# Designs tried in a protein design chat: VH-VL binders against p58978. Part 40

Target 1, 218 residues: p58978
Amino acid sequence: MTNTEIFNKLTNAIVTQDIAGCAKLTQEALDAGISPLDIITKGLSPGMKIIGDKFEAAEIFLPQIMMSGKAMSSAMEILTPELEKTKVEGEEGTGLAITFVAEGDIHDIGHRLVTTMLGANGFDILDLGVDVLNETVIEEAAKRKGQKIILVGSALMTTSMLGQKDLMDRLREENLRDSVKCMFGGAPVSDKWIDEIGADATAENAAEAAKVALNVMK
Short names: E, the ipSAE of ESMFold2; O, the ipSAE of OpenDDE; V2, 0.75 times the mean of E and O plus 0.25 times the DockQ between their complexes.

## First folded at step 17 (VH-VL; framework fv_retifanlimab)

Design e5 (at its last look DockQ between E and O 0.46; V2 from the best seeds 0.00; counts 0 for: pae E 2.2 > 2)
Fold by OpenDDE, look of step 17:
Structure e5 (fold): chain C 218 residues (1-218), chain A 122 residues (1-122), chain B 111 residues (1-111)
Amino acid sequence: as target 1 above (218 residues)
Amino acid sequence: QVQLVQSGAEVKKPGASVKVSCKASGYTFTRYYMNWVRQAPGQGLEWIGIIYPSGGSTYLDQKFKDRVTITVDKSTSTAYMELSSLRSEDTAVYYCARLPYRFGSPYAFDIWGQGTLVTVSS
Amino acid sequence: EIVLTQSPATLSLSPGERATLSCRASQSVDNYGKSYMNWFQQKPGQPPKLLIHDASNRATGVPSRFSGSGSGTDFTLTISSLEPEDFAVYFCQQYSNYPYTFGGGTKVEIK
């Protein structure tokens, strides 16, 4: 099987919500010597993009998205150890994106898409996952003081969105605000909110998020 | 028993300030957001603002941003709402209500305080 | 802000009758397949009591005669057969966006 065929199958596994198949194909790809980065960027990410587009077009609904997300997660469980072994080569100078879903929030579809898009656009990725404490974000930012970092947080509820304000306040209190860029997204997040909490940017979707992040990091 | 107990009725003059307390018991205080809602006599409900107990961050309705301060004391599991520059129109029953910290059921104001009547009169 | 309009303002019915209350939002309160709409019951001298959360879920201890339906901008609270204790004011409330807002209420009174 050619690499292209493997990538297409991975894409299709995501699009068709084949969780078991996605995991299997991911392992096969690794066994074939394909880099984890290529598996993600050329196979899995295109699938998630298709799912995102279909959702926006109201061609699929939440259950399908969730299942595709699970497929992606299954693949990532396999790839994560390998990624740790092989540094994901990003574009030099793009920076590190620390991505997370706000504390109390478990909606990760948008988060995953954004994370994928950031990676595809050359960012190094530190994905902290969902239900992430602001303390954890602060700690990670502090550990990397002096590095080119963008915090990328998502919130889908008004309550979890409020945590973004808290994070910004804490960044200031810890004298980390000037050392990081901050981008937040989610359904309730607006430009007005970003201005109110003193963050740097927001984006309406994953594709825009990547572009905005690139611009913010220039 | 899960409950919110509010401070007693207040009578204030125009221009004064009032601080209402809401003591939580029977649950983990920091696992719920606290909201303040008021209701003028014979009128509907009006949301004032919300506080994140762990971090202390708040969001207020624009109408109240200049006059309302919401705070919490984690050590006593008590939330506070202070309203300054009182007007006759501020005469209302003020309620505290909790909202879950995490996405779950019920994701709503499931527990309310008994209410605090604040009367503003000359 | 999202404006919630409840209708009718007053509903006069007898015990045993079906009550249908409407709440219309100025914009959708749906996110990710969930409707962020709640219903409350309020009796004189008491705080509001949660009846329905997330458009269609009965809160704990709420009788089965209460049901909620709807999505997007149109929501309905139904009381299948009114009991004497059900005569009260009912409010819808959205928490999809700040500021949180309530409807003007529907008073269900005895005919």
Scores: ipSAE 0.745, ipTM 0.876, lowest interface PAE 0.8, mean pLDDT 93
Fold by ESMFold2, look of step 17:
Structure e5 (fold): chain C 218 residues (1-218), chain A 122 residues (1-122), chain B 111 residues (1-111)
Amino acid sequence: as target 1 above (218 residues)
Amino acid sequence: QVQLVQSGAEVKKPGASVKVSCKASGYTFTRYYMNWVRQAPGQGLEWIGIIYPSGGSTYLDQKFKDRVTITVDKSTSTAYMELSSLRSEDTAVYYCARLPYRFGSPYAFDIWGQGTLVTVSS
Amino acid sequence: EIVLTQSPATLSLSPGERATLSCRASQSVDNYGKSYMNWFQQKPGQPPKLLIHDASNRATGVPSRFSGSGSGTDFTLTISSLEPEDFAVYFCQQYSNYPYTFGGGTKVEIK
């Protein structure tokens, strides 16, 4: 089988909610020498994008997207240990990533991938889950003042943009802005928006998110 | 009964300020964004800005950034918009409008106040 | 800022006729398979009323004669057979980026 054929099969396993098949194909791709990053970015993530697009277009509903998420999770359980083997452990520690999905949003598929990629790149992880109030994020950051922290907010919807600004405003009000780095992703988030709210970074996808986070924490 | 009730009409001179109130009832005030939109007589709609009542953060159209303040009082479920340095072109009906932001609701102005006419004249 | 241009400015029609209203955005309002465009109806002396959200979805209680279509930069509101209560001004509105913007409106009036 070619790498393109393997990637197409992985994509299809996500789209058809084939949990066991997705895990099997993931292991087969690893055994064939395909990098964990390529498996994720070229096989699995395209499937999750297709499902997300169909959900937003009302072509499928919550049960189907949840089952595709479980297929993704089963693949990530195989891939996470392999990604961890490639960590670079130089100089000071990478830091703590506090990851969350913005208030009002319960989509967690992209969030789980971003969180996994951050962990695979040497970050300690505090995953706050979905529909997270800014107050909760602030509390967790305040507990760890003085540590090397990056806040990583994920959202699928435009509705999260004002919430992102609110988090930045609250960090400044609580004198925590200089204690943390802040990164946001989601459909409408641009470099211009990041600059406008005074955050540190954005990324176009989960693989880029980990690379950008490492650079920001330098 | 979900409703937004605005303060009454105002007549102002150029250079003055006006503060319009918008009292919400029938829903949880802090779980919806509040927006302000204006409409000059015979003209179209112009978005002014948005506030997140829970945290108080706002985003304003750059056109108004230096003249508009949007606030809330959570204890009375009331939003406010203050426009300063009034000009004759600020003569308009000012609306507050609710905006759902949680998953499963359309992101659209679903409930509007009745409007407040602000007239700026010499 | 995303500028929305509606055409025509005025549409003079009779009850029972089909109305077709256009809204063009200065840049795409699409993201992740969704068009961030809404439509509102406004009658004299009243606030706007939501008709269509996300390009094509009728709001609750909106009659089936109203439909929305389009994507990217080009959007259409169609009223298949005008009723007397449909003579009003119609606005498109985008929420793809701040600032949120409205089109200039299309007045549908009795011919």
Scores: ipSAE 0.471, ipTM 0.756, lowest interface PAE 2.2, mean pLDDT 87
ESMFold2 (binder alone), look of step 17: mean pLDDT 93; pTM 0.946

Design e6 (at its last look DockQ between E and O 0.61; V2 from the best seeds 0.64)
Fold by ESMFold2, look of step 17:
Structure e6 (fold): chain C 218 residues (1-218), chain A 122 residues (1-122), chain B 111 residues (1-111)
Amino acid sequence: as target 1 above (218 residues)
Amino acid sequence: QVQLVQSGAEVKKPGASVKVSCKASGYTFTRYYMNWVRQAPGQGLEWIGIIYPSGGSTYLDQKFKDRVTITVDKSTSTAYMELSSLRSEDTAVYYCARLPYRFGSPYAFDIWGQGTLVTVSS
Amino acid sequence: EIVLTQSPATLSLSPGERATLSCRASQSVDSYGKSYMNWFQQKPGQPPKLLIHDASNRATGVPSRFSGSGSGTDFTLTISSLEPEDFAVYFCLQYSNYPYTFGGGTKVEIK
């Protein structure tokens, strides 16, 4: 089976919510010598993008995207240990990524993928999960003053935007803005919005998010 | 019962300020954004801005950025909108309206205050 | 700023007739499967009353004769058979991006 064929099958397993098939194909790809990063970026992530696009187009609904997320999670349980084996010296000094989904938001699937991609690219990870109060993000950043920190917030709902602005306002009020880098991603976020709230970056997808985060931390 | 109760009508001179209150009851105040909207007599609705009660951050329409301050008092579940440097064209009914930001909360702009008439005349 | 254009400005009809109201946005108000578009009814001296949220969902207590449809930039409010209490002004609102904006309104009046 060619690498392209394996990638296409992985993509299709995500799109069709084939949880067990996705895990099996992931292990087969590893056994065939395909790197964990290639499995993610060429097989799994394209599937999540297709599902996201279909959700945006109202061709599928929240239960289906959640099931695709479970398929992705099954693959990541296999891939995460393998990604840690590929970490290189110098990557340990990349920084700490504090990842979260804003209070009341449901962008868990994108959040998990972004968190995984950041870890795969050498970031230490503090994953705060979903439904995270801005106060919690501020407290965790303040505890780690002096470290290289990037805050990475994910959102699906446009109503999460003011919460993002509030986090930036709180960082400035607490004199922490210069202690951290901040990026936000997901459905409601644009470059214009990032500039307006005074954050550092955004990205269109999880793979790009990791690259953007590395660049911002330089 | 969920409701928003606003302060009473105001008559002001040009150049003065007005501060309208909006007291929330029957729901958790910090779980909803509060919007302010106005309507001049015989005219349409004009969005003024929004506040995140938990953190106090606001976003204002550009038309109002220099003249409007939106605040909350969490202890009394009350939002305030202050409009300064009043002009005759600011004569309007001012409304507050809630907006959920949590998944599973059903109704954007489902509850409005009764309105506060502000009249600006010389 | 997203401009909402409502048409017609005035709709003169009799009870029992079907009313069709349009709201067009200058940019899409959709984000990941949700249309951030609401419809309101307003009578003189009263605050707006929510009728339809998120393009197509009737608010609590709104009669089934009211329905909403559309996505992206084109939205419709339909009143299948006008009742006397339905003669009012109707507004659309988008809340997909700041500033939030209202349409200019459609007055549904008795012929």
Scores: ipSAE 0.610, ipTM 0.846, lowest interface PAE 1.7, mean pLDDT 88
Fold by OpenDDE, look of step 17:
Structure e6 (fold): chain C 218 residues (1-218), chain A 122 residues (1-122), chain B 111 residues (1-111)
Amino acid sequence: as target 1 above (218 residues)
Amino acid sequence: QVQLVQSGAEVKKPGASVKVSCKASGYTFTRYYMNWVRQAPGQGLEWIGIIYPSGGSTYLDQKFKDRVTITVDKSTSTAYMELSSLRSEDTAVYYCARLPYRFGSPYAFDIWGQGTLVTVSS
Amino acid sequence: EIVLTQSPATLSLSPGERATLSCRASQSVDSYGKSYMNWFQQKPGQPPKLLIHDASNRATGVPSRFSGSGSGTDFTLTISSLEPEDFAVYFCLQYSNYPYTFGGGTKVEIK
């Protein structure tokens, strides 16, 4: 099979919620010598985009989205170890990315993708997971005062997004704001929001997030 | 019983300030966001803003950004809405309403206060 | 902001008749498989009462004659057979994006 055929099959596996097939195809792609990054960007991510579009068009419902998410997760479980192996020794000085999903929020697909992409681009990763208290983020930032750190937060709800503002306020109160870079993402997050809360950057997708993070850390 | 109890009716002069309270009971106060909504006589509902009780952060509609302050007292499970530089157009019933903190938690805007009438007249 | 347009502004019906209320959003209020749309009933001198959450789910204690449907930008509240106590004003609310916004309301009145 050509690489293109493999990518199309991966895309289709996501779109059709074929969890087992997605995992299998992911492994086959790796075995064929395709890079983990290409598998994600050319195969899996396009599938998730299609799912998103279909949902917006009311062609599919929540259960299908969740299943597609599971398919994506199954693939990522396979790809993550491989991405770690291919870690281009980040240019000395990329820094530490502390990634998390905002308190009250459990949507982790985007978070996982962003975390993976950051790692692939040379960041050291501290993944705090989902439903993370701002206190926890602050504590981790404080422990590493003096290091090059970027906080990477995700929020997929307007309510969890409000937590980002709280985090920024607290960082200022604790005199940590100047010691860290802050990037936030999620469907409700806009450039206007970033400006309003005084954060450094946002990104529309995982690939962009990595690029933006690199730029912010320079 | 889960309930939100608001402070009593207020009569104010133009240019004055009013502070309305909303006391929560029957549930964990910090597990819900608190919204403020108002309704002018014979008019529709207008969302004012929201507060995150745990951290105190707020988001306000742009229309109210310069005149409204929303706060909470966690020790008393009470939310406050203060509106300054009152105008006749601010005459309305003001409501507080809760919104769940976590995804998948109970329904958005399921519990409301009884409302507080604020009358602004010269 | 997301503008919600409710129609009709007034609906005159008799008890026992079917009521169909529309709420149209200027942009989609869906996210991650959920529609962030609520319906409320309001009677004079009372706060709004939650009827429907997440576009199609009845709140606790709401009679089965009330139903919600729709996704994206078009939503409908249906009362299959009007009871005397159902004559009131109905509002839709989106909380998908800041600022949260209400529709202008539909008054269901007795014919």
Scores: ipSAE 0.696, ipTM 0.859, lowest interface PAE 0.8, mean pLDDT 93
ESMFold2 (binder alone), look of step 17: mean pLDDT 93; pTM 0.956

## First folded at step 18 (VH-VL; framework fv_retifanlimab)

Design f1 (at its last look DockQ between E and O 0.51; V2 from the best seeds 0.57)
Fold by ESMFold2, look of step 18:
Parts: sequence; structure tokens; C-alpha cells
Structure f1 (fold): chain C 218 residues (1-218), chain A 122 residues (1-122), chain B 111 residues (1-111)
Amino acid sequence: as target 1 above (218 residues)
Amino acid sequence: QVQLVQSGAEVKKPGASVKVSCKASGYTFTRYYMNWVRQAPGQGLEWIGIIYPSGGSTYLDQKFKDRVTITVDKSTSTAYMELSSLRSEDTAVYYCARLPYRFDSPYAFDIWGQGTLVTVSS
Amino acid sequence: EIVLTQSPATLSLSPGERATLSCRASQSVDSYGKSYMNWFQQKPGQPPKLLIHDASNRATGVPSRFSGSGSGTDFTLTISSLEPEDFAVYFCLQYSNYPYTFGGGTKVEIK
């Protein structure tokens, strides 16, 4: 079985919500010597992109995207330990990524993938989870003032935009704005909005998020 | 019982200010945005702005940016809208309306205050 | 700014008739499979009352004769058989992007 065939099967397992098959194929790919990063970027992530696009287009609904998310999660349980073995750290390293899903939003389909991709690209990770209060994000950033930090927030709702503005306003009030970089992703976020609230960046997907975060932290 | 109760009618002269209150009860105040909307007599609805009660951040329609201040008092679960430099064209009923933070909530604009008539006349 | 155009401005009908109200947006109000479009009923001296949230979902306590449909830029409110209490003004609202905007309204009145 070629690597391309394995990647296509992984993509299909995500698209068809084959949770057990996705985990099995992930382990088979690892046993075949395929890197965890390639498994994610070439097999799993394309499947989540297809599902996300179908959800945007109203071709599928919440149950299907949740089940594809579970398939992704089952694969990531296997891959995350393997990615930690390849992580590069050092003094003046890439930095700490504090990742979270916006307050009021519990649909974290891409959140775990973004977090994993950041870790795979050398970031230390503090994953705050879902339905995260701005207060919590600010407290964690303040505890680590002086460290190289990027805040990475995810949301699916257009109504999450004011919460993003509030986080930026609070960072300025607490004199933390210059201590951190700030990145927001999700369907409602545009370059215009990022500029308006004074954040640093946005990205179209999880793979691009890691790339953009690296660039911003330079 | 989920309820938004607004302050009473106001009569103002041009150039004055008005501050309308909206007291929330029956739900967690800091899990919902508060919107302000107005309606001139015989006219349609006009959105003024929105506040995030947890942190106090606001977003206003540009036409109101320099004349409207929206605030909250979390301890009393009350939102306020102040409109300054009043003109006769500001004569309207002013409403508050809630909007949930939560993604799948059926409660978007489900509860409105009873309205506050502000009359601006010489 | 997203402009909502409601048509017709006035709809003159008798009880028992079917009412069809249109709301068109100048750009899509959809994001990730959700249409950020609500419909409201308003009677004189009262605040707006939510009828339909997110294009097609009937609000709690709203009679089944009210239904909403549409996506993207084109939305419809239907009242299958008008009752005397349904003669009122109906508004659409988009809340997909700032500033939030309302349609100009459709008055449903007795012929």
C-alpha cells in the first residue's frame, strides 16, 4: 500500500465518520514509517477540510461534523505522543501558544487540530479547552509575563467577534497587549476585523495557523 | 421568568442627554450580549449598538459613535444607554434586547424590554 | 453594511388567506451552515416579538401557521392561514455582521 493510498484512506475515514477505522489506519501509517506530521497534513486534515466545507455549504449537519471530529480525536490520541518525541525546544525557542475556544462556543472541531499543529511546529502548549472566559486567558498570560506568548482563539459564531474585541480591550487595560501576540480564527474572522480590533493575525485553517503563528513570533 | 424592564418615558429638550436603563432578571446576565434598538414614530427599527456585559466592550453603529455610550452594572444586572446632544429626530421608543453568547441557542433576540419613549421637543 | 429589503411594503388580505413575505439581503447572511436571519411581529404599542430565529426555526410558543425558509440572501416568512391577531407589521433582522440591520417592514392589514 503506497503512502498516497494510506492518506486517501485516512481522508475517507474522516469524511465517512469511521472512528475505529481512522484510529486503525493512523496506527498502520505510523507502523509503515510515515511521520505523524505527514499523517495529519496529508491524510487527516484534508478530511476535516472536506467536512468543514460541506458544513458551510449545508450539505451536512451537526451530527456528521461531530462524528468526523470524534474520528479526528481518535487519531490524535495516537499521534500526539509521537509528535512530542519530535518537538524541538530551546532558550529563545518558538514560544508558548495559549489556545482556547471562545466563551459560549463548544464546537471545537478545528481547535484540537490547531493546538496539535502548533505543538508540532515547536510551540509549547497551554490548551485552555472550550467555553473559555476572557478573564481566564488574561490571567494565564499575566502569570507568564516576560515569556514569548501567542494567544490563539477559535470560534464558529459571528457573535463571538465582540468577545474577541473585549479580549483585546482587556489586554490593553492590563498593560499586557505588548507582552503577547494575538491570533483569531474561525468563519467570522477577516483581515479587516483583525485590523479593527488590533490583533496580529488570522489563518484559514489549522496548517496555515501554525505557519502564520511562527511568522508572527519572529 | 426571563424579563427585561426598562426605565420610564422621558421628555427632553434639544441638546440634552438621556440615559435609559434596562434591568434583566431570570437569566445569567453575563452570558448574553445586550443590544439597543430604537424606533421613531411610524418608522422601522434601527440598531444602535451592543455590549458584552462580562468585560464591558461595545460596538456601535457609526451614526451613533460620538453620541451614544452603552454601559452595564453587573451587580444589578442592568444595562444603560446614554444618548447625548439630542435632536428632534431622536424622538423614538428605545428598546433593549438580549443575544446569547452560545452557538446553538434559540434565544437570539427572543426577549425585548417594554420600550422607553424619549420625546425631544422645544 | 448589509441592507435588508422587505417586500411588499403592505399586504392587504382577509382572514384565512395565505401571507408570503420576502426579505432580501444585499449580501449573504450565512456563516458555517447558519443563516443569521430572524423574523419578528410587531403590534402597535408593543415591542417586537420573535417569530422565527435563524431563518427557519419557530420560536417557543409561536403558532405552527408561521414558518420561515430561505438561505444566503433570500428569505421568506409564510403565514399559512391568517388569523385576526396576525394583522401586524413584520420585520426581518440580520445579525451576521456589524452593524446589525433590520428590514423596512411589511404591514399585513385587513383588505
Scores: ipSAE 0.581, ipTM 0.823, lowest interface PAE 1.8, mean pLDDT 88
Fold by OpenDDE, look of step 18:
Structure f1 (fold): chain C 218 residues (1-218), chain A 122 residues (1-122), chain B 111 residues (1-111)
Amino acid sequence: as target 1 above (218 residues)
Amino acid sequence: QVQLVQSGAEVKKPGASVKVSCKASGYTFTRYYMNWVRQAPGQGLEWIGIIYPSGGSTYLDQKFKDRVTITVDKSTSTAYMELSSLRSEDTAVYYCARLPYRFDSPYAFDIWGQGTLVTVSS
Amino acid sequence: EIVLTQSPATLSLSPGERATLSCRASQSVDSYGKSYMNWFQQKPGQPPKLLIHDASNRATGVPSRFSGSGSGTDFTLTISSLEPEDFAVYFCLQYSNYPYTFGGGTKVEIK
């Protein structure tokens, strides 16, 4: 099979909620020498986009979206270890990325991908997971005061954005703001928002997030 | 019982300030955002802003950024909305309404206060 | 901001008739398989009452004659058979993006 054919099949597996097939095709793609990044960007992500569009058009409903998400997750479970293997040893001093999803938010696909990409680009990773309290983030930052740290938060809901603002405020109150870099991502997050809350950067996707983080930490 | 109880009606002159309270009971105050909404007589609903009670952070509609302050007292589970430089156009019923912070809680704006009439007249 | 347009502004109907109310958003209010759209009923002198959450889910205690449908930018509230107590004003709300915004409302009045 050509790479294009494999990508199309991956896309279709997501669109048709074929969880087992998606995992199998992902492995086949890897075996064929296709990069994990290409598998994600050219095969899996296009499928999720189609699913999103169909939902907006009322052609599919929440259960189908959830199943497609599971298909995506199954693929990512396979791809994550492979991405880690290709980890480019970052320059000495890349720093520690503390990654988390805001309190009340349980969406972890994007978070996991961003975390993986950061690691692949030389960052040490402290993954705090999902539904993370700002207090926890502050505590971890405080414990590591003096280290080169970037906080990487995901907000996938508008309500979670307010938590980002709170985090920034608390960092200032605790005299930690100058000791850390702060990057936030998610569909509702904009450059304007970043400026409003006084954060350092945002990114549209996981690949960009890694690049932006590298630049911010220079 | 889950409820939001607001302060009583206010009559103010133009240029004055008003502070409306919203006391929450029957649920964990810090697990819900608190919204403020107003409604002029015979008009539609207008969203003013939101506060995260746990941390105190707020977001306000651009229209109100210069005149509205939203605060909370966690010890009394009470939210406050203060509007300054009152104008006749600010005459309205003001409501508080809760919003869950969690994705898996679908009941956005399920509980409202009874409303507080603020009348601005010379 | 996301502008919500409700139509019609006024709907005159008799008890027992079907009511169809529309709410259109200037941009999609969907995210991650969820539509951040609510419907409210408001009667004179009372605060809004939640009817539908997330586009299609009836709130607790809401009669089965009320139903919500739609996704993306187009949403509909349907009352299958109007009861006398259903004559009121109905508002849609999006809470997908700041600032949150309400529609202008639809008044359902007795013919």
Scores: ipSAE 0.591, ipTM 0.809, lowest interface PAE 1.1, mean pLDDT 93
ESMFold2 (binder alone), look of step 18: mean pLDDT 93; pTM 0.949

